# Designs tried in a protein design chat: miniprotein binders against b1l550. Part 209

Target 1, 279 residues: b1l550
Amino acid sequence: MRLPEELLERARDIHSEAPSHRIKLDRVGSFGLKVPVEFKGFLLLAEADVWVSLPEGRRGVDLSRQVEAIYELSNPPKDPFSLCREAAISLLEKLNYADSSGVSIRFDAPLQDGESLKYYGVEISSIASDEIINKIRVEILGMTACPCTAELIRAYKSSEIAATHTQRSLGILEVSTKAEHPDPDKLASIIERAMSSPLRTYTKRPDEGGLVIRSLSNARLAEDVVREMIHLFLEEFGHLPEDTHILAAVRSMESVHMHDIYAERSFSLDEIRKEISSH
Key: E = the ipSAE of ESMFold2; O = the ipSAE of OpenDDE; V2 = 0.75 times the mean of E and O plus 0.25 times the DockQ between their complexes.

## First folded at step 20 (miniprotein)

Design li3 (at its last look DockQ between E and O 0.95; V2 from the best seeds 0.76)
Fold by ESMFold2, look of step 20:
Structure li3 (fold): chain B 279 residues (1-279), chain A 83 residues (1-83)
Amino acid sequence: as target 1 above (279 residues)
Amino acid sequence: SWKKVRIKFTFDPEEREEVLEFLKRLARELREKYGLTTLIYQEDGTIRIFVKGDPEAVDKFIEEVLKELEERGVKYTVEVVVI
């Protein structure tokens, strides 16, 4: 059933009224939209959130106009970084009353893994107000080997046994910057290189043995995985603006425990440089 | 009543970064002075400013930005589009 269009002439425009309680809102929008994106030759159905600020004097947001804005830009599908930035700018331009806008896009990024594929998680955002702030979060699994248990086993048998527990660990890098989004593949590479060994979708026995040997030869505490992520990040991305904010974290699914270990550090580039220079 | 304007500035590449920082400070001050919404960013080697708000305030913003650039003595071209 479609209602008559002429009702628009008689009905109140509820959204444009002043609210009973004049309280501004930071984010009002549509969350969980499905939008097509093109990423490295793959056509993906990504999940997107779109929002704008709402001033104290406006009761509601033109939600259909928000949704139209991102869908207009997503057909035909294009790369998610361009879509994210362009949609954030478009929202601010199209919704007169907004003084800021934002877009988030989430997808699994495909990654070549020998003759197979693996993936890592990506969420990007662009926030437009007086400037554009770009945020990217990358999550990828790797393997860690515990150095503490390795040392105990060495001591037990006078170092003839090379063994320790290994487990999957989820590495996380999150970057908020005024520059363009960092390359997600480079962030994923930093995380994997900080681990004891990468994970593979599939291996044959010689390759599997090599991965295990690599992890044992490169045993790392979760805390040191985070420190290595930061070191590698600074090597690759130290050129970003000084107010760039980073979160580096690892959640290790410790194979000998029923619970996980978590380590995390947040910092700005300015902050971490001062810290390193003081040592 | 609303006026919305896109401004595109082209500067010599050697000066672009310093001028961008100047324009960011200027836009921030004028945004607050006139009660406007502004967005400044760099794209395709140009500096872009979007401004919206009261028509008279938008006109004053544009006038003052151009005036300050002239007083600074930098060479530039400008494209102004009302949207």
Scores: ipSAE 0.656, ipTM 0.902, lowest interface PAE 1.5, mean pLDDT 91
Fold by OpenDDE base, look of step 20:
Structure li3 (fold): chain B 279 residues (1-279), chain A 83 residues (1-83)
Amino acid sequence: as target 1 above (279 residues)
Amino acid sequence: SWKKVRIKFTFDPEEREEVLEFLKRLARELREKYGLTTLIYQEDGTIRIFVKGDPEAVDKFIEEVLKELEERGVKYTVEVVVI
C-alpha cells in the first residue's frame, strides 16, 4: 500500500523541524547496507555504512537520500575504493545541511594461495570534510611460534629445531591518509611477512611440514610481529604523507593460554620517523 | 537558500602540488570566514573544490579564490558548475 503523495503536503516534515535539544551530531546514517563491488575480478556483496553530519538546528537526516546516493553509484558495480570516495562526495553534495560525510565498505578479500584461495578482512572508508581522508583496515591471520618456550626447550634438550607452541595470530594494519587508499594486498603481505609464517588454505603434507619448520625457525613474540609490521610498512609505504596515521596490531590466540595476547602501536609517519632516527 | 558549486582547476603538473597546498589553506580560511562547507580534492589530474552555503557567501568564496590565484600568477583553466 502506497499512501497518497498529497499527504506529504499536509504532514509536517519531522526531519526538518528543530530538535528539542540543539546539539550537533557527528554521524547519522544507515549501517549494514549490502552493495555489490568489483574487486580483483570478483563480484562481491559487501557491507556498507553511509553517514553525514547533522547540524544542531535539524531534527533528522534524509536517510532515503543517503541510501539512494550509494546505490546509484553501485550500478554497475565498481571497485570499492572509487565507490567509497565517490559516495562520500555525493553525500556531501546531496545533503545540504551536512558539513561532513562518510562511507565504509567491508568484505572478505580473496587472496590467491596456489591453486586455492585464502582471504583477508578489509574495511575501506572515505570521509569527506574539508578534505577527503581515505582509511583502510586489513586483518589477516597468520601463525606465530613462541621464542621463549623454544629457548627453554633448547636449553633443556639439544635440538636443531626447538619445539615450541604455535598459534593463530590476527594481524591488523589500519591506515588513514589524505592520499589514495594503500593497496590492501600489499598490507596483507606485510602482515604475513611479519609473522612466523603465513597460513595456507591447502597444504600437501610436505608443504605443511615446511610451513611448521619455517615457523619454528622464525619464532616471534607478538611484540616482534608488530615491530616487524611497522618496519615493513615503512619500507613499502614510507612515501605516504607525513600526517598519515597508522595502527599496527596483533592479536595472538595463544595455544597455551585461555586468553589472547595483544600488542599495538598507533603513530603518524612523522612521529615514527623521528622516533627511529633518534636511536 | 543553498547554492552548490563545483570548481574544477587544471594546473601545470609541475605547479599542481604547491598550488594544491595553497588552495587547501585558502579554502579553510574562506570557509571559516563565510561559514561555508567546502571540500577540496584531486581527481584525474585536476584540483576540484566543492562549496555550498549561502548564495552570496559562495559567490564571494569563488571570487576570492580566483583573485588569489591571479595575484600569485598561476596559470590555470577553470570550470565552474552550479549544481
Scores: ipSAE 0.740, ipTM 0.915, lowest interface PAE 0.6, mean pLDDT 92
ESMFold2 (binder alone), look of step 20: mean pLDDT 86; pTM 0.836

Design li4 (at its last look DockQ between E and O 0.93; V2 from the best seeds 0.00; counts 0 for: pae E 1.6 > 1.5)
Fold by ESMFold2, look of step 20:
Structure li4 (fold): chain B 279 residues (1-279), chain A 83 residues (1-83)
Amino acid sequence: as target 1 above (279 residues)
Amino acid sequence: SWKKVRIKFTFDPEEREEVLEFLKRLAKELREKYGLTTLIYQEDGTIRIFVKGDPEAVDKFIEEVLKELEERGVKYTVEVVEI
């Protein structure tokens, strides 16, 4: 089962050779690792990717060292942001030939929903090269109510009927910054507040009625949701470094169609402020 | 061959951010000059620099960083650990 150690002196070290084609690679690593993390009192089994850069003159990377680096740091389980940052630093230290390293960690984050729980998707990354760049992507479902159909129904017979189609919409915020990762709960809150209404794990009938009425009062296009996400993000995170990059997006699963619609905007804090101040 | 060094600087809190920006610019200049890999970040109120590369180049990097800090007149303590 275990081969004799002395075979190492007879075998070529394939990884340290020069490759047939001298092409540098940006990311070479182990993807889909399972690592334990502690997040807001929950012990979660997260999925992690680890990688390093590979220079043109080196044929391969020692993947065992990469896996060892993150697993050594994951016992005992700790905060995923600390694990991510520390593992990225450790990878750069352990793999001499690499000039950059990275770690991503993905998990479903629990979120209080009345007396129950719901969840949202989180992916964090830390990239170590000359500085540490931290990235976070948050995805959470909400409800949108279409204002176009609402207006057509209002105009029909000059009626005061408040009706339109509603659907699940997936809101996305990605933030890339030299500062610490933004709090994922705050990002999720921004996305939900930009929607016509949050989704609930369950509701009692009076609460459900109220939720629907509020959603009709907050009818929003996917485009409006993206704009509102940006507005709310700037209110809460406008203090981040000016070169912080953000992507705000919505994928709306339009209930009357067989297909989704999609809206997005990416920007740096510097760029969006100049754009807003020009109006 | 390779040399790998961790450097930990402690500065007075009120000047830490200004010194950090200075060290970032200096590290970028020196890594390009000597063909090194560097990483600079903050941890627990200290500024950390990791540097690796050719042993002579790493030694010159460390020498230049300390020299520039002395010329700037900044009070600091430093720990240098080879790993």
Scores: ipSAE 0.646, ipTM 0.902, lowest interface PAE 1.6, mean pLDDT 91
Fold by OpenDDE base, look of step 20:
Structure li4 (fold): chain B 279 residues (1-279), chain A 83 residues (1-83)
Amino acid sequence: as target 1 above (279 residues)
Amino acid sequence: SWKKVRIKFTFDPEEREEVLEFLKRLAKELREKYGLTTLIYQEDGTIRIFVKGDPEAVDKFIEEVLKELEERGVKYTVEVVEI
């Protein structure tokens, strides 16, 4: 049932009314939309959040216009980087009262693993506020081996390869920059290379054995992984603007404890360069 | 009433970075001065400025941006579109 359009002339526009409390809101929008995107030759259904700012003198946002903005840009499907950027701009252009806008798109990114696929989690965002800030968050699982237990076992029993506990570890890189979004595959690669070994979707027994040996031979604390991630990031992405902000983190789902080990560092490129140069 | 304008600048690639930083600073100053919403970004080798607000303020913004670029002697092409 569709109500007569004439009712719109008689009804108060609730969204345009003055609020009872004149307070600006930073983000008002629709979260958990589903939008198609094209990524590395895959057509994916991604989750999207869209929002704009709301001034103190306006009661509500035009949510329908926000939803229309992203769906207009989603057909035909395009890469999520362009979609985020273009949609953020479009939102700012369409919503007169907004002084800022933003879009986030989340999906599992396919990653080739031999003849099979593995994946990493990715969230791509763009915020339009005076300038465009592009944000990308990559999360990928790897494997870590504990060097502390390895050293104890080595001291107790002479072995060429010391046994130790191994576990899944989630590596996280989040980058916020005024430049273009960093390549998520490169970010995922940095995380994997910073761990004791990558995970594999498909392993034959010889390959599995090799993977475990690699991990044992490359035992790393969660702290080591984060530091290595930062080091590798600087080598690959040191060309980004100095005001680029990075979060590097690891959550190790330790196999000998009921809890996880977590380590992180938040920094700007300028800050971390000064820190490293001072040592 | 609201006026919305897209400004597209084409600069010499060698000067584009310097001009961009200048325009960012200028846009910030003018936005604050006139109570406008602005967005500056690069796309397809061009610098783009979106500006919205009171019609008179938007017009003043455009005029001052163009004036400042002329005073600097920067060579550019510009397209101004009201949306």
Scores: ipSAE 0.754, ipTM 0.922, lowest interface PAE 0.6, mean pLDDT 93
ESMFold2 (binder alone), look of step 20: mean pLDDT 86; pTM 0.837

Design li5 (at its last look DockQ between E and O 0.95; V2 from the best seeds 0.00; counts 0 for: pae E 1.7 > 1.5)
Fold by OpenDDE base, look of step 20:
Formats: structure tokens, sequence, C-alpha cells
Structure li5 (fold): chain B 279 residues (1-279), chain A 83 residues (1-83)
């Protein structure tokens, strides 16, 4: 049932009314939309959040216009980087009262693993506020081996390859920059290379053995992984603007404890360069 | 009433970075001065400025941006679109 359009002339526009409390809101929008995107030759259904700012003198946002903005840009499907950027701009252009806008798109990114696929989690965002800030968060699982237990076992029993506990570890890189979004595959690669070994979707028994040996031979603390991620990031992405902000983190789902080990560092490129140069 | 304008600048690639930083600073100053919403970004080798607000303030913004570019002797082409 569609109500007569004439009723709109008689009804108060609730969204345009003055609020009872004149307070600006930073983000008001629709979260958990589903939008198609094209990524690396895959057509994916991604989750999207869209929002704008709301001034103190306006009661509510035009949510329908926000939803229309992203769906207009989603047909035909395009890459999520362009979609985020274009949608953020479009939102700012369409919503008169908004002084800022933003879009986030989340999906599992396919990653080739031999003849099979593995994946990493990705969230791509763009915020339009005076300038465009592009944000990308990559999360990928790897494997870590504990060097502390390895050293104890080595000291107790002479072995060429010391046994130790291994576990899944989630590596996280989040980058916020005024430049273009960093390549998520490169970010995922940095995380994997910073761990004891990558995970594999498909392993033959010889390959599995090799993977474990690699991990044992490359035992790393969660702290080591984060530091290595930062080091590798600087080598690959040191050309980004100095005001680029990075979060590097690891959550190790330790196999000998009921809890996880977590380590992180948040920094700007300028800050971390000064720190490293001072040592 | 609201006026919305897209400004597209084409600069010499060698000067584009310097001009961009200048325009960012200028846009910030003018936005604050006139109570405008602005967005500046690069796309397809061009610098784009979106500005919205009171019609008179938007017009003043555009005029001052163009004036400042002229005073600096920067060579550019400009396209202005009212949306």
Amino acid sequence: as target 1 above (279 residues)
Amino acid sequence: SWKKVRIKFTFDPEEREEVLEFLKRLAKELREKYGLTTLIYQEDGTIRIFVKGDPEAVDKFIEEVLKELEERGVKYTVEVEVI
C-alpha cells in the first residue's frame, strides 16, 4: 500500500524540524547494507555502511537519499575503492546540511593459494571532510610458533628443530591516508611474511610438513610479528604521505592458554621514522 | 537557499602538487571565513573543489580562489559546474 503523495504536503517534515536538544552528530546513516562490488575479477556481495554528519539545528537525516546514493553508484558493479570514494563525495553533494560524509565496505577478499583460494578480511572506507581520507583495514590469519617454549625444549633436549606450541594468529593492518587506498593484497602479504608461516587452504602431506618446519624454524612472539609487520610496511609503503596513520596488530590465539595474546602499535609515518632514526 | 558548485582545475603536472597544497590552505581559510562546506581532492590528473553554502558566500569563495591563483601566476584551465 502506497500512501497518497498529497499527504506529504500536509504532514510535518520531521527530519527538518529543530531537535529538542541542539547537538551536532558526527555520523548518522544506514549500516549493514548489501552492495555488489567487483574485486580481482570476482563479483562479491559486500556489506556497506553509509553516513553523513547532522548539524545541531536539524532533527534527522534523509536516510533514503543516502541509500539511493550508494546504489546508484553500485550499478553496474565497480571496484570497492572507487565506490567508497565516489559514494562519499556523492553523499556530501546530495545532503545539503552535511559537512562530512563517509562510506565503509566490508567483504572477504579472495587470495590465490596454489590451485585453491584462501581469503582475508578487508574493510575499505572513504571519508569526505574538507579532504578525502581513505582507510583500509586488512585482517588475515597466519601461524606463529613460540620461541620461548622452543628455547626451553632445546635446552632440555638437543634437537635440530626444537618442538614448540603453534597457533593461529590474526594479523591486522589498518591504514588511513589522504593518498589512494594501499593495495590490500600487499598488506595481506606483509602480514603473512611477518608471521612464522602462512596458512594454506590446501596442503598435501609433504607441503604440510614443510609448513610446520618453516614455522618452527621461524618462531616469533606476537611482539616480533608486530615489529616485523611495521618494518615490512615501511619498506613497501614508505612513500605514503607522512601524516598517514597506521595500526599494526596481532591477536594470537595461543594453543597453551585459554586466552589470546594481543600486541599493537599505532603510529604516523612521520612518528615512526623519527623513532627508528633515533636508535 | 543552497548553492553547490564543482570546480575542476587542470594544472601543469610539475606544479600540481605545490598548487594543491596551496589550494588546501586557501580553501580552509575561506571555508572558515564564509561558513562553507568544501571538499578538495585530486582525480584524473585534475584538482577538484566542491563548495556548498549560501549563494553569495559560494560566489565569493570562487572569486577569491581564482584571484589568488592569478596573483601567483599559475597557469590553469578551470571548469565550473553549478549542481
Scores: ipSAE 0.748, ipTM 0.921, lowest interface PAE 0.6, mean pLDDT 93
Fold by ESMFold2, look of step 20:
Structure li5 (fold): chain B 279 residues (1-279), chain A 83 residues (1-83)
Amino acid sequence: as target 1 above (279 residues)
Amino acid sequence: SWKKVRIKFTFDPEEREEVLEFLKRLAKELREKYGLTTLIYQEDGTIRIFVKGDPEAVDKFIEEVLKELEERGVKYTVEVEVI
């Protein structure tokens, strides 16, 4: 059923009124939208949030115009980075009263894994407020092998056992920059290379043995993984603006404990370079 | 009651980063002075400025930006689109 359009002549425009409490809101929007994206040849169903600021003098936001803005740009499907940035700009252009806008897009990114595929988590954002700030968070699982236990076993009398506990660890890189979003595959690669070994979708027995041997040969503390992630990030992305902000973190599900280990470092490129140069 | 304008500037590549920083500071000053909303960003090797607000204020913003670029002696081309 559709109501008569004539009612628009009689009804108050509630959204354009002044509110009884004149308080600015930072984010008013539609969250959890399903949008198609094209990522490196794959057609994916992503989840998007869209929002704008709402000034103290306006009671409500035109929510349907927000949704319209991103869906018009998402069909036909395009790469999620272009969609994110273009939608953020479009929102600021379409909603006169807003002084900022934002879009976030989340998807599972496919990644080649030998003869198969695996995936990692990606969330990107673009915030348009005077300038565009682009944010990307990448999460991927890897394997870590504990060097402390490995050393105890090596010190065991007459032992030639190469062994230690291994566990699944979640590596995280989050980057906020005024430049374009870093390539998520490169961020995922940095995380995996910092681990003791990557995880595989499946392995055959000889390959599984090799995976475990590699992890034992490359034992690392969670702290070491975070430091290595930072080192590798600086090698690959040191060209980004100096005020680029990074979070590098690992959450390790330690196989011999009832709890997880967590290590994290946040920094700007300017800040970390000064720190490293002082040593 | 609203005017919305897209401005596209092309500068020499060697000057682009310095001019971008200048335009960011200028846009910040002018948006606060005139009560405007501005967005400045790079796209396809050009510098883009979006500005919206009161029509008179938007016109003054554009005029002052162009004036400051001329006074700075920067070589550029410009496209202005009212949307």
Scores: ipSAE 0.611, ipTM 0.885, lowest interface PAE 1.7, mean pLDDT 90
ESMFold2 (binder alone), look of step 20: mean pLDDT 86; pTM 0.842

Design li6 (at its last fold request DockQ between E and O 0.90; V2 from the best seeds 0.00; counts 0 for: pae E 1.51 > 1.5)
Fold by OpenDDE base, look of step 20:
Order: C-alpha cells, then structure tokens, then sequence
Structure li6 (fold): chain B 279 residues (1-279), chain A 83 residues (1-83)
C-alpha cells in the first residue's frame, strides 16, 4: 500500500527539524546493505555500509538517498575500489548538509591455491571529507610454529627438525592512505610470507608434509610475524605517502592454550622510518 | 539555498603534483574562510574540487582559486559544472 503523495505536503519533514539537543553526529547511515561487486573476474555479493555526517541543527539524515546513491553506482557491477570511492563522493554531493561521507565494502576475496581456491577477508573503505582517505583491511589465516617449544625439545632430544606445536594464526594489515587503495592480494601475500607457512585448501600428502616441515623450519613468535609483516610492507609499499597509517597485527589461536596470543603495531610510515633509522 | 560546483582542472603532468599540494592548502584556507564544504582529489590525470555551501561563498571560492592559479602563472584548463 502506497500512501497518497499529497500527504507529504501536509506531513512535517521530521528529518529537517531541529533536534532536541544540538549535537553534530559523525556518522549516520545504513549498515549491512548487500551490493554486487566485480573482483578478479568474480561477481560477488558484498556487504556495504554507507554514512554521512549530520550537523547539529538537523534531526536526521535522508537514508533513502544514501541507499540510492550506492545502488545507482552498483549497476552494472564494478570493482569495489571504484565503487567505494565514487559512492563516498556521490554521498557528499547528494546530501547538502553533510560535510563528510564514507563507504565500507566487505567480502571474502578469492585467492588461487593451485587448482583450488582459498580466500582472505577484505574491507575496502573510502572517506570523503577535505580529501579522500582510502582504507583497506586484509585478514588472512596462516600457520605458525612456536620457536620456544622447539628449542626446548631440541635441547631435550637432538633432532634435525625439532617438533613443536603449530596453530592457525590470523594476520591483519590495515592501511589508511590518501593514495589509491593498496593491492589486497599483495597485502595478503605479505601476511602469508610473514608467517611460518601459508595454509592450503587442498593438499596431497607430500605437500602437507612439506608444509609442516617448512613451518617447523621457520618457527616464529606472534611478535616475529608482526615485525616481519611490517618489514615486508615497507619493502612493497614504502612508496606510499608518509602520512599513511598502518595497523599490523596477528592473532595466534594457540593450540596448547585455551586463549589466543595477540600482537600489534600501529604506525605511520613517517614514524616507523624514523624508528628504524635510529638503530 | 545551496550551490554545488564541480571544478575539473587539467594541468601539465610535470606540474600537477606541485599544483595539487598548493590547491589542497588553498582549498583548506578558503573553506574555513567561507564556511564551505570542499573535497579535493585526483582522477584520470585531473584535479577535481567539489565545493558546496552558500551560493555567494561558493562563487567567491571559485574566483579566489582561479585568481591564485593565475598569479602563480600555471597553465591549466578548467571545467566548472553546477550540480
């Protein structure tokens, strides 16, 4: 049932009214939208959040216009980077009262693993204010082997390859930059290379054995993984603007404990370069 | 009333980065001066500025940006679209 359009002339515009409390809001929008995106030849249904700022003198945002903005840009489906950026700009242009806008798009990114697929989690964001800030968060699982237990076992029993406990570890790289979004596949690769070994979707027995041996031969603390991620990131993405912000983190799902081990470092490129150069 | 304007600049590629940094600073100054919302970004080899707010303030913003570019002697093409 559609209400008569004439009612709009008689009804108060609640959104345009002055609020009871004159307070600016940073983000008001629709979260958990589903939008199609094209990524690496895949058509994916992604989750999207869209928002704008709300000034102190306005009671509410026009949510319908926000939703229209992203869906207009989503047909035909396009890459999530362009969609995110264009939608953020469009939101800022369409909503007169907004001084900032933002879009976030989340999906599982396919990653080729031999004849099969593995994946990583990705969240792509763009915020439009004075400039456009592009943000990308990549999360991928790998494997770590504990060097401490390995050393104890080595000391107890002479072995060429010391046994140790292994576990899944989630590596996280989050990058915020005024440049274009960093390549998420490269970020995922950095995380995998920083761990003891990658995970595989499909393994034959010889391959599985090799994967475990690699892990044992490359035992790393969660702290080691984070430091390696940072090192590899600087090698690959050191060309980004100095004000680029990075979060590097690892959550190790320890196999011998009921809890996880977590390590992180947040930094700007300028900050971390100064730190490294001082040693 | 609101006025919204898209400004698209095309500069010589060799000067584009320097001009972009200049325009970022200028846009920041002018938006604060006139109480405007601005967005500056690069796309397809062009520098783009979106500006919205009071119509008179928007016009002043555009005028000052163009004046400053002229004073710097930068060669450019510009497209201004009211949306």
Amino acid sequence: as target 1 above (279 residues)
Amino acid sequence: SWKKVRIKFTFDPEEREEVYEFLKRLAKELREKYGLTTLIYQEDGTIRIFVKGDPEAVDKFIEEVLKELEERGVKYTVEVVVI
Scores: ipSAE 0.759, ipTM 0.923, lowest interface PAE 0.6, mean pLDDT 93
Fold by ESMFold2, fold request of step 24:
Structure li6 (fold): chain B 279 residues (1-279), chain A 83 residues (1-83)
Amino acid sequence: as target 1 above (279 residues)
Amino acid sequence: SWKKVRIKFTFDPEEREEVYEFLKRLAKELREKYGLTTLIYQEDGTIRIFVKGDPEAVDKFIEEVLKELEERGVKYTVEVVVI
C-alpha cells in the first residue's frame, strides 16, 4: 500500500527543522548497504557505508537521497574505486546542507592461487571535503615461523633438526592519500612477501612440505614482518604525496599461545623518509 | 535558498599543475570569505570545481575565480553548469 503523495503538503518536514540541541554531526548516513561491483572480471556483492556531515542548525538528514545516490551509480555494476569516488561527489552535490560526504566499500578480493582461488579483505573510502581523500585497507593471511624457537632447537640438536612453531598471521596495510587508491593486489603482494610464506588454498604433501621448509628458511618475528612491509611499501609507493599516511600491522595467531600478538607502525611518507635517512 | 554549480576548466597540460595549486588556494580563500562549500579535484585532464551555498555568494565566487584567472593571463576554456 502506498500513501497518497498529497500528504507531503500537510506534514511537517521534520528533517529541515532546527534541533533542540544545536550540535554539528560529523557522519550521518546509511551503513551496511549491499551493492554490486565489478572487480577484475568478477561480479561481487560488496558492503557500503554512505554518509554526510550535518550542520548544527539542521535536525535530520534526507537518508533516502543518500541511498538513491549510490544505487543510481551501481547499476550497471562498475569498478568499486570509481563507484566510491563518484558516490562521494554525488552525495555532496545532492545534500545541500552537507559540507562533507563519504563512502566506504568493503569486499573480499579474489586472488589467483595456481589453478585455484584465494582471497583477501579490502575496504576503500573516498571523503569529499574541499578535496578528495582516498583510503584503502588491505588484510591478508600469511604464515610466520618463529626464529627464536628455531634457534633454540638448532642449538639443542646440533642444528640437525630444523623446527619451530608456525602460525597464521594477518597482515594489514592501510593507506590514506590525496592520490588515487593504491592497487589492492600490490598491497596484498607486499604483505604476503613480508611473511615467512604465503598460504595456499590447496597443496599435496610434497608441496606442503616445500611450503613449510620455505617458512623455516624465512623465519620472521611479527616485528620483522611489519618492518619488511614498510620497506617493500616504500619501494613501490614512495612516489605518493608526502602527506600520505600509512598504517602497517600484523596480528599473529601464535600456535603455542592462547592469545595473539600484535605489532603496528603508522607514519606519513615525509616522517618515515626522514627517520630512515638519519640512520 | 541554495545554488549549486559545477565548473570545468581546461588548461594547457604544461600549466595545469601550477594552475591547480593556485585554484586550490583561491577556492579556500573565497569559500571562507563567502561561507560556501567547495570541492576541487582533477579528472580526465581537467580541473573541476563544485561550489554551493547562497546564490549571491556563489555568483561572487565564480566572478572572482574568472577574474583572477584573467589577471593571471592563463589561457583556458570553461564550462559552467548550474545544477
Scores: ipSAE 0.660, ipTM 0.904, lowest interface PAE 1.5, mean pLDDT 91
ESMFold2, look of step 20: ipSAE 0.650; ipTM 0.899
ESMFold2 (binder alone), look of step 20: mean pLDDT 87; pTM 0.856
ESMFold2, fold request of step 22: ipSAE 0.657, 0.658, 0.650; ipTM 0.903, 0.901, 0.901
ESMFold2 (binder alone), fold request of step 22: mean pLDDT 88, 88, 87; pTM 0.860, 0.859, 0.856
OpenDDE base, fold request of step 22: ipSAE 0.665, 0.681, 0.686; ipTM 0.894, 0.899, 0.901
ESMFold2, fold request of step 24: ipSAE 0.647, 0.643; ipTM 0.900, 0.900
ESMFold2 (binder alone), fold request of step 24: mean pLDDT 88, 88, 88; pTM 0.860, 0.857, 0.859
OpenDDE base, fold request of step 24: ipSAE 0.676, 0.675, 0.672; ipTM 0.898, 0.898, 0.898

Design li7 (at its last look DockQ between E and O 0.96; V2 from the best seeds 0.00; counts 0 for: pae E 1.8 > 1.5)
Fold by ESMFold2, look of step 20:
Parts: structure tokens; sequence; C-alpha cells
Structure li7 (fold): chain B 279 residues (1-279), chain A 83 residues (1-83)
């Protein structure tokens, strides 16, 4: 049921008023929207956040215009990077009072796993304010094997016993850059290669045995997984702008503990190059 | 009391990145000078500038950008669309 439009003559335009407290807001928007995206041949339902800045003299944001902006661009479905960038630009164009805008899009990315599929988490953002800053976060699970326990067991009886605890570990790479978003599959590959072994959707017993042996042969501390992620990232993406910011992290769900282990390093490309060249 | 303009520049590919950095610095200076909101980015091999604000200030922004490109001697084409 639609209300009569004549009410607009009698109602105050609350959003266009000045607020009681004149305070600028950095992000005002609609969060948790569902939008379709096309990613590398897959049609996915992603979650999106959209926002704009709000100046001190304006009480409220035109929220329906924000939602309209991203949905207009999502039909027909397109790749999430184009949608993210285009929606951020559209928000800044449509909302006159805003001096910045932003869009985040989150989805589970499908990844071929032999005859089956697995997945990893992706969140991308584009922020439009004088220029566009692009951000991407990738999260993927892998397997780690503890080198300390492995060495202790080797020393205890004989080299014929190969044992240690193994666990799932969540690897994280987050990149903020003025360049285009890095390819999420390449970021996921970097994380997996830094682990002791990748995870599989399923294995048969001979393949499972090989996976475990590989993990034991590549035993790594969480700290060294992070270091390896950084090394591999620099090999693949060292060409990005010098002010590109990266966070590399691992959360290891240790099988012998009730708690997780966490390791993290953040850096700019300029900073890490100086650090490495000083050794 | 608002004017919104999209500007689309086509430059030779060999010059595009250097000109982009120049335009970013110029847009920052003019944005602050005239109290404008600007956005500069690349799309489809072209440099795009969005500007909004007071109509007279927007017009001055456009005039100064074009003047600086001409003084720099850069070969370009331009399309200006008022939204």
Amino acid sequence: as target 1 above (279 residues)
Amino acid sequence: SWKKVRIKFTFDPEEREEVLEFLKRLAKELREKYGLTTLIYQEDGKIRIFVKGDPEAVDKFIEEVLKELEERGVKYTVEVVVI
C-alpha cells in the first residue's frame, strides 16, 4: 500500500536538516546487502556494504539512493571488482553532499580441487575520495605440522618414527593499493604454498597418506608461514606501488591446545624493501 | 547550487601515466582552492575526472585543467558531460 504523495507537503524533510550536534561522519551507509556477481565463470550471491561520508551540516543520508546505486549496477551480474569500483563512483556522483564513498563486497570464491571444488574467503573494497584506493582480503585454510614436536620425537627413539601434531591453519593476506585489486586466486595460492600442505575436499587413502607425508616433510612454525607468505608475495607482487600496504597473518587451530596461535606482520612495500636490504 | 561534471581525457598511451600523476596533483590543488569534491581515475585506457560543487567553481576547475594541459603541450582529446 502506497501512502499519498500529498503528505510530502506537510512532512519535514528530516534528512536535509542540520543535526543538533554538528559532527562529520566518515561512513554512513547500508550494510549486509545481497548482490549477484560473476566470478571466473561462477554466478555467486555476494554480501555488500555501501557508504558515504556525511558532512557536519547534514542530518541524514539518502539511504534508498545508496541501495539503488549498487542494485542498478548489479543487473546483469558482473565481476565483483568492476561492481565494487563502479558502485563507489556512482555513490559519490549521486549523493551531492558526500566527499567520499566506499563499497565492500564479500563472497566465497570457488577453487578447483581435482575433480571437486573447494573455496576461500574474499573481501574487496573500493574507496573513492580524490582517487580510488582498492583493498582485498583473502582467507584460506591449509595444514601445518609442528617442527618442534617432530624433532623431539625423532630424537626420542629412532628416525623410523615420523610424528607430530598437525592442524588446520587460516592464512590471511590483506592488500591496500592504488593499483587494481590483485588476483585473489594468486593471493590464495601464495597462502597455500606457505603452509605445510593444502587441504582437500576429500582424499582416498593413498592420496591421504601422501598429503600427510608432505605435511611432515614441510613442517613449519606459524611464524615461518607468515615469513614465507611475505617472501612469496614480494616475488609475485613486488611491482605494485611503493605505498601499497600489506597484512600477512596466520591463525593456527592447534590440535593439541584449547586455543589458537596467531602471527601477523603488516608493512608497506617501501618499508619491507628497506628492512630486507639492511641485512 | 550544485554542478556535477564528468570529464574524459584520451592521451597517448606512452604519456598517460605521467599525465595522470600531473592531473592528480593539479586536481588536489584546485579542489582545495575552490572547495570542490573531485575524483580522478583510469577506465578503458582513458583518464576520467569527476568534479562537483558550486557551479562557478566547477567551471573554473575545468578551465584551469584545460589551460594547464595546453601549456604542458600534451596531445589529447576531451569529452565534458554535465550530469
Scores: ipSAE 0.603, ipTM 0.883, lowest interface PAE 1.8, mean pLDDT 90
Fold by OpenDDE base, look of step 20:
Structure li7 (fold): chain B 279 residues (1-279), chain A 83 residues (1-83)
Amino acid sequence: as target 1 above (279 residues)
Amino acid sequence: SWKKVRIKFTFDPEEREEVLEFLKRLAKELREKYGLTTLIYQEDGKIRIFVKGDPEAVDKFIEEVLKELEERGVKYTVEVVVI
């Protein structure tokens, strides 16, 4: 049932009314939309959040217009980077009262692993506020081996390769920049290279053995992984603007404890360069 | 009433970065002065400015931006579209 359009002339526009409390809101929008995107030759159904700011003198946002904005840009499907950026701009242009807008798109990114696929989690965002800030968060699982236990076992029993506990660890890189979104595959690669070894979707027995040996031979604390991620990031992305902000983190799902080990560092490129140069 | 304008600048590639930083500062000043919403970004080798607000304020913004560019002797082409 569709109500007569004439009713719109008689009904109060609730969204345009003054609120009972004149307070600006930073983000008002629709979260958990599903939008198609094209990524590395895959057509994916991604989750999207869209929002704008709301001034103190307006009761509500035009949510329908926000949803229309992103879906207009989603057909035909395009890359998520362009979609985020274009949609953020479109939202700011369409919603007169908004002084800022933003879009986030989340999906599992396919990553080639021999003849099979593995994946990493990615969230791509763009915020339009005076300038465009592009944000990308990559999360990928790897494997870590504990060097502390390895050293104890080495001291107790002479072995060429010391046994130690291994576990899955989640590596996280989040980058916020006024430049283009960093390549998520490169970010995922940095995380994997910073760990003791990558994970594999498919392993033959010889390959599995080699993977474990690599991990044992490259034992790293969660702290080591984060520091290595930062180091590798600087080598690959040191050309980004100095005001680029980075979060590097690891959550190690330790196999000998019931809890996880977590380590992180938040920094700007300018800050971390000064820190490294001072040592 | 609201006026919305897209400004598209084409600059010499060698000067574009310097001009972009200048325009960012200028846009900030003018936005604050006139109570406008602005967005400045680079796309396809062009600098784009979106501005919205009171029609008179938007017009003043555009005029001042163009004036400042002229005073600096920057060579550019510009497209202004009201949306």
Scores: ipSAE 0.745, ipTM 0.921, lowest interface PAE 0.6, mean pLDDT 93
ESMFold2 (binder alone), look of step 20: mean pLDDT 85; pTM 0.830

